# VH-VL binders against q8ixk2r445to577, part 284

Target 1, 133 residues: q8ixk2r445to577
Amino acid sequence: FFGMLQNKGLTDYCFDYNPPDENQIVGHQVILYLCHGMGQNQFFEYTSQKEIRYNTHQPEGCIAVEAGMDTLIMHLCEETAPENQKFILQEDGSLFHEQSKKCVQAARKESSDSFVPLLRDCTNSDHQKWFFK
Below, E stands for the ipSAE of ESMFold2; O stands for the ipSAE of OpenDDE; V2 stands for 0.75 times the mean of E and O plus 0.25 times the DockQ between their complexes.

## First folded at step 14 (VH-VL)

Design u9 (framework fv_axatilimab)
Fold by ESMFold2-Fast, scan of step 14:
Structure u9 (fold): chain C 133 residues (1-133), chain A 120 residues (1-120), chain B 107 residues (1-107)
Amino acid sequence: as target 1 above (133 residues)
Amino acid sequence: EVTLKESGPALVKPTQTLTLTCTFSGFSLSTHGMGVGWIRQPPGKALEWLAHIYWEDEKYYNPSLKNRLTISKDTSKNQVVLTMTNMDPVDTATYYCAHKLYPGRAFDIWGQGTMVTVSS
Amino acid sequence: DIQMTQSPSSLSASVGDRVTITCLASQGIKYYLAWYQQKPGKAPKLLIYGASRLQSGVPSRFSGSGSGTDYTLTISSLQPEDFATYYCQQHNSYPWTFGGGTKVEIK
């Protein structure tokens, strides 16, 4: 699977990664933004290792959730995916972070007029359902 | 169809508190992604954002006016209320409430506005 | 606060003209920019959101472009109903701020 990762419950919102400095892709939070259909900052790959990869620039980035946090942060990919970088894309579209036992949900970023993916207790909400397009 | 309408006093004396009510239809402010904001415009001047309330009841205020502003919602009545204390003639303006679908989007539907004049 | 500077503050144009209005933000706003049209005595009307997305029901002669700090609203062929004041708004950072407005007047 690869393409633009969209939320089922929100009309026209995609995973988006737009770091301030394109030479430093690590350490910033993944956001949700209006889908533009051009790939680029919204193009992600779901791998056989259960990673969500950002391949727009070198080195390649992998989405991770740091211990005790609920935000999705871009980290460097590893040869063997660590547990904090593994997301199970279920048949119903839920994106399950196995290490935390939580699901990725579209939520508003604190102090911002933007949506972000956050870890939340798993529910059957469309705001926790994702698909590639 | 989303509609909003502002209501409140047309005349306010200096030092009084202004209370404006935005009554809306066509959406619920408990629905994920919905928000309502208040914007004002003094005669012949530019638009100025005052406050915004999101569906999860988080509230944001223009810092230049924050000590004077309170925004609240009553989801069961489909209303958002703005209160502004210590009114001054410089606060004379048309006050608008506006709907915003989702963070990241813009104010897509506006009320007609209500003119508030502050004078002795 | 992010300052939004619109250029020009006013312009005179004729029906059929191509009109360009610019907004300059004092810092990067990551496409969190909207354009509004306001006619005398009326509430503002949303034209463009997300810097370049046309609001439903808005004529295709309106378009938005730009990135970073520099954004532009273009009216490709001005119509009689387009004489109005236009405002840009950033909502990348609180407080949300509007430009000073650009008045498009008949020539």
Scores: ipSAE 0.726, ipTM 0.894, lowest interface PAE 1.0, mean pLDDT 92

Design u90 (framework fv_axatilimab)
Fold by ESMFold2-Fast, scan of step 14:
Structure u90 (fold): chain C 133 residues (1-133), chain A 120 residues (1-120), chain B 107 residues (1-107)
Amino acid sequence: as target 1 above (133 residues)
Amino acid sequence: EVTLKESGPALVKPTQTLTLTCTFSGFSLSTFGMGVGWIRQPPGKALEWLAHIYWEDEKYYNPSLKNRLTISKDTSKNQVVLTMTNMDPVDTATYYCAHKLYPGRAFDIWGQGTMVTVSS
Amino acid sequence: DIQMTQSPSSLSASVGDRVTITCLASQGIKYYLAWYQQKPGKAPKLLIYGASRLQSGVPSRFSGSGSGTDYTLTISSLQPEDFATYYCQQHNTYPWTFGGGTKVEIK
C-alpha cells in the first residue's frame, strides 16, 4: 500500500508531514490536512514490517509513538522496525498501534485549527478508519 | 441547508454590555468537526475575528479584546451567544456569525449580519 | 499576531480582464488561508479555502495559489458580478486575522 492516507470519517483529510526545516525531517508531529493529491508531504508507504514511511528520501522517516504518549512523531526508520513504529492496518480500516494496543483516531489539535492523528481506545468510529488513495 | 441568523439590539449605549444570539439550522454543534465563529466589520473597514467555539466546547477569543468577550452554545436551541462588555463607539460594526465545517477549513456559511451602533 | 498585507488596496478592471490579488503573511501560515468575496451591504462569501481549494458552487474562473507567506487569488476572466471587495484570512495561528481588503472596481 502507498499513497495519501485518508480518514474515512473526515471529508478530504490526509496524513501530512511538513517540518519547518526541510533538512530536519525528524522529531515533529504528524498532522491531518486537506488532501492536495500531489503526494509530496502527504505521500506515505505502508510496509511489510507494518511501518508507515514518510518520504523515500534519505534518511527514511517512520511514524512512531513514544511510550506513554499519544501523538504520532516522525522518527528515523531502522533496519528492523521497533515496536513503537508498528501499526496494523486492519481490514475494517483501523490502524492499530501494536505496542500501546490503541487505535489511531482523528482529533483536534489543542490551541490549533487543525486535526491530528492521536492514539485513543479502539472504537468502531469512522474517525478511526483509514485508507490509501 | 446550513443557515445562520444574528439577533440582538441595534443600538447600545457606551459602557453597556452587548449580547448577540446566532440561531442556526442544518447542523448540530455537537457533531464532530463543527464550529461557529463571530466576526465583525466596522463601516468601511476590514473584517475582524472575535471568537470561535468548537463542537467539543473549546473556546477561543481575540486577545486584543481582552476579557470583554464570552462565547457559549446551547445545543438544544441551536444557538451560539456572544457577550461583549463595556461597549465603546469604536465597537460600532456589523456583527456576523459563521459556520465552519472542520478545523483546517474556512467560514463557509455566514449569517446576514446585524448592525450594532454604539452611541449615547 | 500574524499580519496579512493585501495588495493592491484597490484596482480598476474591465469585464474579461485577468485580475490578480496578493496576500502576504508576516510569518509562514502553512496553506491555512482562505479568500472571501464581499459585495456592498452583504455578508462575505467563501471562494477559496486551504489556499487553493475552490468552494463548491464557486465559478472555476476563481483560483488560489501560493505557499509559505505569499498567496494569490486570480480571476481569469472578470465578469460583471465579480466587482466586489476581496479579503484573505489566515487561521494557522490565533488570533485569526484578515487582510485589509482589495476593492475591484469597474473601469
Scores: ipSAE 0.737, ipTM 0.892, lowest interface PAE 0.9, mean pLDDT 91

Design u91 (framework fv_axatilimab)
Fold by ESMFold2-Fast, scan of step 14:
Structure u91 (fold): chain C 133 residues (1-133), chain A 120 residues (1-120), chain B 107 residues (1-107)
Amino acid sequence: as target 1 above (133 residues)
Amino acid sequence: EVTLKESGPALVKPTQTLTLTCTFSGFSLSTFGMGVGWIRQPPGKALEWLAHIYWEDEKYYNPSLKNRLTISKDTSKNQVVLTMTNMDPVDTATYYCAHKLYPGRAFDIWGQGTMVTVSS
Amino acid sequence: DIQMTQSPSSLSASVGDRVTITCLASQGIKYYLAWYQQKPGKAPKLLIYGASRLQSGVPSRFSGSGSGTDYTLTISSLQPEDFATYYCQQHNDYPWTFGGGTKVEIK
């Protein structure tokens, strides 16, 4: 699967990654923004290694969650995907982070008028359901 | 179907506290993604954002008003209340409450506004 | 605070004219920009959100563009009902701030 990763419960919101500095592609938080259909910062690839890859820049970025955190951060991809970069996209649309045993959910970013994907206890909420478009 | 209406006093004396109520219908502030804000406009001047409350009860205020503002919601009554202390003649303005669907979007539906005059 | 500067503060135009209004932010606002229309004695009406997204029910002659600090509202062919004051608003950072407004008057 590849394309724009959209939330089932939110009308027209997609995974979005737009770092402030193009020379430093890693270390920033992934957000949710209005889907624009142009690819670029909203184009992601779901790989056979269960990675969510950001291929717009080189070196390629992979979404990761650091130990003890609930935010999704862009990190460098590795030849063998580490456990913190593996997400299981389930048939019901849930995006399960195996290492933490939690699911990716849409939520409001603290101190911001923005949605972000965060790790939360798994539920059957549409705000935890994702699909490529 | 979404509507909002402001209510409160039309005349306030200097140093008094203003309390405005926004009563709405067609949505619930317990619904994921919903928010309500307050904006004011002095006669002939630009719009000024005052405060915002989100569905999860997080609150944000314009710091230029020096902590004179309090925003709260009563989800069961479909109301948002704004309190502003120590009123001054420069606070004379039309006060609006407005609905916002989802963070990242804008104020899509506004109340008609209520004029508040601050004078002796 | 992010300062929003609109230009021009006023303009005179005729029906059928192409009208362009500019909004300049004092720092980058990442497309968190809305445009509103306000007629005398009325509440503002949302036209554009996300810098370029047309609000449902708004005529297609209205369009928004821009990035970074520089944003533009365009009315491709001005209609009689478009004579109003227009405001931009950023909501990338708190406090949210509005531009000073642009009054579009009959020529």
Scores: ipSAE 0.750, ipTM 0.899, lowest interface PAE 0.9, mean pLDDT 92

Design u92 (framework fv_axatilimab; at its last look DockQ between E and O 0.92; V2 from the best seeds 0.78)
Fold by ESMFold2, look of step 15:
Structure u92 (fold): chain C 133 residues (1-133), chain A 120 residues (1-120), chain B 107 residues (1-107)
Amino acid sequence: as target 1 above (133 residues)
Amino acid sequence: EVTLKESGPALVKPTQTLTLTCTFSGFSLSTFGMGVGWIRQPPGKALEWLAHIYWEDEKYYNPSLKNRLTISKDTSKNQVVLTMTNMDPVDTATYYCAHKLYPGRAFDIWGQGTMVTVSS
Amino acid sequence: DIQMTQSPSSLSASVGDRVTITCLASQGIKYYLAWYQQKPGKAPKLLIYGASRLQSGVPSRFSGSGSGTDYTLTISSLQPEDFATYYCQQHNRYPWTFGGGTKVEIK
């Protein structure tokens, strides 16, 4: 799938990646922001390797969750997707992180007026449902 | 239809504590994403944000008023309450409560405001 | 704290004029910017959120633009009901702060 990754429970909020230094795309947190499709910040690809790629930049970035963490951060993609970069977009729209056995949920970032995607225990909430536009 | 209405005293003496209640309808502050803020406006002056409470019960205050502010909610009554201690004539203003849908959005529905005068 | 500087503080315009109001933030606010309209004796009314998104029920002659620290509200063809004071507001960082306002008056 290609495009803007939207949350079902939050009208018009999309995955967004806007690193402060475009020459260092690794290590920053993915956020949720109002969908606009401009500036390549909101374009992501879901691959056959179960990656969520930020491939508008070379080298390509892949979303990862480090062990014991709940935040989605950017790593470099590899030839074979590491386990911490594998997500299953399920038929019900849930976005399951295989290694942690948790689902991606929209949540408010601590001490901020921003939504972010975070790992949480899987539920039936529409805030854990995602689709590409 | 979302509505909010401020209530509280119109006249407060210096050093007293002001208690303002925002009574709202058309939404619940237990609903994911919802927030209510307080903003004031002295006569003829600009708007000043005071405090905000999110559905999570997380609260944020304007530090320029030091520790004078407390915000709380009562979801069973559809109310948000602001207290402001040690009132001073400089705090004379119209006080508004306002609804905010989702982090990242703005104050989309405001109460009509209540004028509070601080005078001896 | 992020200071919001609006300019001009006031302006006079005729019906049909194109009006622009600028809001400068003392540091980047990443599109966490809103514009409000306020008439005397009334509560503020939201016009624009997310720097450029038109609030439901707001006429399309209103538009917002900008990024980083520089943001603009534009009224493409001023109408009699648009004479009011306009405020910008950032909510990128606490405390959330408003600009000083811009009064748009009849010329």
Scores: ipSAE 0.636, ipTM 0.879, lowest interface PAE 1.4, mean pLDDT 91
Fold by ESMFold2-Fast, scan of step 14:
Structure u92 (fold): chain C 133 residues (1-133), chain A 120 residues (1-120), chain B 107 residues (1-107)
Amino acid sequence: as target 1 above (133 residues)
Amino acid sequence: EVTLKESGPALVKPTQTLTLTCTFSGFSLSTFGMGVGWIRQPPGKALEWLAHIYWEDEKYYNPSLKNRLTISKDTSKNQVVLTMTNMDPVDTATYYCAHKLYPGRAFDIWGQGTMVTVSS
Amino acid sequence: DIQMTQSPSSLSASVGDRVTITCLASQGIKYYLAWYQQKPGKAPKLLIYGASRLQSGVPSRFSGSGSGTDYTLTISSLQPEDFATYYCQQHNRYPWTFGGGTKVEIK
């Protein structure tokens, strides 16, 4: 799958990467913003290694969650995906973070004027359901 | 229907603290995604954003006003309050409160504004 | 802070004219851009959010476009009620900032 990674509950909102420095594509939080359909900062790829890749620019970024954290951060992709970069996109649209055993939920935490995807206990909420468009 | 209305003093002396209240209807500031901001406009000049409060009590301020600002909400009264300390004649402006549906959208419904004049 | 520069600062136009107003950001704002209309003595009214999304109830003659640092508001066929001052706003980064305004005056 590739394209805009969109939330079922927040239908107008897509995964978005908005770092302050274009040259520094890693280390910052992934956010959710209005789906614009222009690709670029909202274009992601779900890989066979269960990675969510940001591949619009080089070097390619991979979404990860640091131990003990609940925010999704952009890291450098590895040749073999580390466990903290693996997300299982389930049949029901849940995005399950394998290492933490939690699900990605559209929520709000201190950030710019955006929602943010956060790790939360898995529920059957539409805010935890995702799809590529 | 969402409505907002600002209230507060029309005249403030230099060095005093300004307190403005935004009273609203048609939404609750405990509802997922809701937010209220304050914007001011000096006579004949551009709009300037002051502060914003989100439904989970998350607050943001314009850093250029150097901790002169405090924003708070009272969800039971449907009110958002802005305080601004150490008022100066350059703070003379019309002050607006405005509703925002969801982070990432824009200020969709504005109060009528309240004119605050700062003079001795 | 992100500086928003609007051009022109004022323009004169006739009913039926196509009017374009430009907003230039000092850095990329990734579609976090809104347009407002303000008539004398009144509060601003939201026209466009997300750079190109028309607010409910706003006439279809208004449209927004742009990307990166450069955004435009277009009025395809100016009507008498459209004589007003127009402001852009970025909310990509705190503090949120507005442009200086463009006054659209009758010719």
Scores: ipSAE 0.757, ipTM 0.908, lowest interface PAE 0.9, mean pLDDT 92
Fold by OpenDDE, look of step 15:
Structure u92 (fold): chain C 133 residues (1-133), chain A 120 residues (1-120), chain B 107 residues (1-107)
Amino acid sequence: as target 1 above (133 residues)
Amino acid sequence: EVTLKESGPALVKPTQTLTLTCTFSGFSLSTFGMGVGWIRQPPGKALEWLAHIYWEDEKYYNPSLKNRLTISKDTSKNQVVLTMTNMDPVDTATYYCAHKLYPGRAFDIWGQGTMVTVSS
Amino acid sequence: DIQMTQSPSSLSASVGDRVTITCLASQGIKYYLAWYQQKPGKAPKLLIYGASRLQSGVPSRFSGSGSGTDYTLTISSLQPEDFATYYCQQHNRYPWTFGGGTKVEIK
């Protein structure tokens, strides 16, 4: 699967990655923003290694969750996907992070007028459902 | 249909506290993503953001006025209240409350505004 | 605080004219930019959100563009009902701030 990764529970919000420096694409938080076709910052790929890749740049970035964190951060992809970069996009639309055993949920970012995907206990909420568009 | 209406005194004396109520319909502040903000506009001048409250009761204030402002919500009544202490003639303005669907969106529906004059 | 500088502060135009209003932010606001229209004695009306998204019910002659610190509102063909004051607003960082406004007057 590839394209825009959109939340089911929100109207027209997608995974978005816009690093401040195009030459330094790792280390920043993935956010949610209005789905649009402008630029490359909303194009993601779900791979056979269970990665969510940001592959519009070289080297390619992969979404990871760092130890003790609930945010999705961009790391470099590796030949073998590390455990903290493995996600399961389930049939019901839930996005499950294997290592933390939590689901990706749309949530408001504190001190910001924006949404972000955060790890939360898995529920049946549409805010935890995602699909590629 | 989303509607908002501001209510409160049209005249306030200096040093007094202004209390404005925003009564809305067509949405609930218990709904995920919803927010209501207050914006004012002195006569013939630009708009100024005052405060915002989200559905989870998170509140934000304009730091230039934050020590004077308090925003609160009563979800059961579909109301948001703004209090502003120590009013001064410079605070004379039309005060608006406005709806915002989600974080990242703009104020899409506004009340008609209520004119507040501060004078002795 | 993020300062929003609108230009021009006022302009005169005729029906059918192409009108362009610019909003410059003191720092990058990452598309957290809205445009409002305000007529005398009325509340502001949302035209554009997310820098380029047309609000429902707003005529297609209105469009928004820009990125980083530089944003533009364009009216492709000015209509009689478009004579008003326009404001930009950023909500990338608190406090949210508005531009000084641009009054579009009849030539």
Scores: ipSAE 0.825, ipTM 0.935, lowest interface PAE 0.7, mean pLDDT 96
ESMFold2 (binder alone), look of step 15: mean pLDDT 93; pTM 0.953

Design u93 (framework fv_axatilimab)
Fold by ESMFold2-Fast, scan of step 14:
Structure u93 (fold): chain C 133 residues (1-133), chain A 120 residues (1-120), chain B 107 residues (1-107)
Amino acid sequence: as target 1 above (133 residues)
Amino acid sequence: EVTLKESGPALVKPTQTLTLTCTFSGFSLSTFGMGVGWIRQPPGKALEWLAHIYWEDEKYYNPSLKNRLTISKDTSKNQVVLTMTNMDPVDTATYYCAHKLYPGRAFDIWGQGTMVTVSS
Amino acid sequence: DIQMTQSPSSLSASVGDRVTITCLASQGIKYYLAWYQQKPGKAPKLLIYGASRLQSGVPSRFSGSGSGTDYTLTISSLQPEDFATYYCQQHNSFPWTFGGGTKVEIK
């Protein structure tokens, strides 16, 4: 799958990664923003290794969640996907983070007027359901 | 249909505290994604953002007003209240409350505004 | 704080003209920009959000564009009812800030 990763509960919000410049591609938090398709900051690839890749800039980034954290951060992709970079897109649209056993949910970013994807206990909420468009 | 209306005193003396109430309909501030902000506009001048309250009860204030502002919500009454202490003639302005759907969007529905004059 | 500079501060144009208003942010605001129209004695009306998204009910002659620090509101064919003051607003960072406004006067 390759495309804009949208939230079912938030009309027209997509995974978005806009690094400060192409030399600072990793280390920043993934956000949710209005789906626009302008530039390439909203295009992601879901791989057979269960990665969510940002391959717009080089080197390619992979979304990861560090142990004990709930934020989705862009990290460098590895040849063999580490457990903290694996997300299962389930039949019901939930995005399950295997290592933490939690689901990706839309939430407001602290001190910001932005939505962000965060790890939360899995529920049947539409704010935890995602699809590629 | 979302509607908001500001209410409060039209005249305030210097050093007094201003309390403005925003009464709204068509949404609840307990609903995911909702927010209400306060914006003011002195006669003939630009818009100035004052404060914002989100559905999860997080509050943000313009730091230029140096702790003079308090924003609160009463979800059972569909009201948001703004309090501003130590009023000064330069605070004379039309005060607006406005609805915002979701972080990342803008103030989509505004109240009509209430004019507050600060004079001795 | 992020400063929003609008240019021009005022302009006069004829019906049918293409009008362009610019908003410059002192720092990158990542498309967290809105445009409002305000007529005398009235509350502002949202025209554009997310830098380029047209608010429902707003005529298609209005459009927004830009990225980084430089954003533009365009009115492709000015109408008499477009006489108003236009404001940009950034909400990428607190405090949220508005531009100084651009007054559009129909010749």
Scores: ipSAE 0.752, ipTM 0.901, lowest interface PAE 0.9, mean pLDDT 92

Design u94 (framework fv_axatilimab)
Fold by ESMFold2-Fast, scan of step 14:
Structure u94 (fold): chain C 133 residues (1-133), chain A 120 residues (1-120), chain B 107 residues (1-107)
Amino acid sequence: as target 1 above (133 residues)
Amino acid sequence: EVTLKESGPALVKPTQTLTLTCTFSGFSLSTFGMGVGWIRQPPGKALEWLAHIYWEDEKYYNPSLKNRLTISKDTSKNQVVLTMTNMDPVDTATYYCAHKLYPGRAFDIWGQGTMVTVSS
Amino acid sequence: DIQMTQSPSSLSASVGDRVTITCLASQGIKYYLAWYQQKPGKAPKLLIYGASRLQSGVPSRFSGSGSGTDYTLTISSLQPEDFATYYCQQHNSYPRTFGGGTKVEIK
């Protein structure tokens, strides 16, 4: 799967990576923004290793969650995906982070004037359902 | 129908504090995703964003004016209040409050505006 | 602060003309842009958000395009009610900043 990763509950919102400096693409939080359909900062690839890759920039980025944290941040991709970069896209649209046993939910973080994807206890909420378009 | 209306003094003397109230209907600022902001426009000049507040009481301020601005809400009264300290003649402008649906969206429904003149 | 520069500051046009207004950001804003229309003595009206999404109730003759630092508002066939001042606004960073405005006048 590849394309715009959209939320079922926030129907107009997509995964978006908008780092402050294009030359430093790692270490910043992934956000949600209005789906623009033009690829670029909203183009992601779901790989056979269960990675969510940001291929628009070089070097390629992979979404990760550090132990004990709930924010999705951009890391460098590796030849073999580390456990903190693995997300299981389930049949019902849930995006399950196996290492933490949590699901990715469209939510808000106080430090951001945007919706953000965060790890939360898994529920059957539409805010936890995702699909590629 | 979503409506917003600004109220406050039409004339403010230099060094005084301005208090503006936005009274709205058709939505609640306890509802997920709702926000209200303040934008001003000096006569014949461009728009300038001042502040906005969201349903979670999260507040954002224009950094150049942050030390002078306070935004607050009273969800039971359907009101958002902006205060601005140490008024100067350069602050003469029409002040608007506006509805914002969800983070990442633009200000979609605006009040009529209230003219504030700062003069001695 | 991201500076938004609109051009031209004003233009004269006739009914039926194709009008193009440009907005230049001092750094890349990745489609985080809105366009507003303001008639004399009235509050601004949202036309476009997310660079190219038309606000509900806005006529299809209005369209937005662009990428990176360069964005455009186009009115495909100017109508009498379109004579107004147009403003762009960026959402990429704080503070939220507006362009200086483009006044569309009768030729």
Scores: ipSAE 0.344, ipTM 0.799, lowest interface PAE 3.4, mean pLDDT 88

Design v1 (framework fv_recaticimab)
Fold by ESMFold2-Fast, scan of step 14:
Structure v1 (fold): chain C 133 residues (1-133), chain A 119 residues (1-119), chain B 112 residues (1-112)
Amino acid sequence: as target 1 above (133 residues)
Amino acid sequence: QVQLVQSGAEVKKPGASVKVSCKASGYTFTDYYMHWVRQAPGQGLEWMGYIKPNSGYTKYHQNFQDRVTMTRDTSISTAYMELSRLRSDDTAVYYCARTKHYGSGFDYWGQGTTVTVSS
Amino acid sequence: DIVMSQSPSSLSASVGDRVTITCKSSQSLLYSSNNKNYLAWYQQKPGKSPKLLIYWASTRESGVPDRFSGSGSGTDFTLTISSLQPEDFATYYCQQYWSYPTFGQGTKLEIK
């Protein structure tokens, strides 16, 4: 499964990653932005290792969550996916982060009108439901 | 037994195009990026770009972006690199080389294709 | 582009010598999360394709003799050949894979 990763509750918004420097994709937060179908910033792959890969860079970026944090940040993919990079895309569309036991939710970025994916307690809200388009 | 086998040497006139092939065997073609690297006579290695075989996504170095096209055919595990509007300074050995999606260095290289551009 | 600089551009040595080649990157190649340096070393003999010797700055590729070793971290890296053999006379290249690949200019190792 690959494509734009869209939110069911926050309609028309997709996972988006646009690093300020193409030679340094690590360490910045993944955001949500209007789905535009222009592939690079919004093209992700869900892998058999339970990774969400940013497919347009080499080495590939993999979405991760640092211990104790609730934001999704870009890391580099590794030969064996570390636990902080593993997300279970469940049948109901929830995206479960195994290491923290929390779900990815579309949420408003603090002090702005922008949206970001954050880890929250799993509640079965449509804002926690994701699908590839 | 991983092998990357490239097409044979080419001699071209300035302004022509050349298309080099690289046939992969001994591994899952779509699990590795395929890069193209060239080497002018007596010079070092120059990266040109890559293709991700499973999606067809390409990234080219800015020096080649307006003249290079990289493609692949997954049914025959073959990658292609076409360079257009050839100049004499495009005379080089052209290599395909594979690397893992997370990086690891280029563990296997094709034997190289010599492209000579002369009048 | 991440710029890779090698030194020396050439050196002459005798069989049995210890040889050291250095490589500098314009930015750090160390990924703090996994403590790996995204740097490789290659050997190229005349008329042949480059051969991977070392990746992750210090991990020796399968089949590469143990006289070859890599060291360094961040921006400064070294390839060492502990006791030079006749088959080691070649050109050596460092390469970063932190981002889109760039190579050092090469170091030609010649018989003295």
Scores: ipSAE 0.665, ipTM 0.892, lowest interface PAE 1.6, mean pLDDT 92

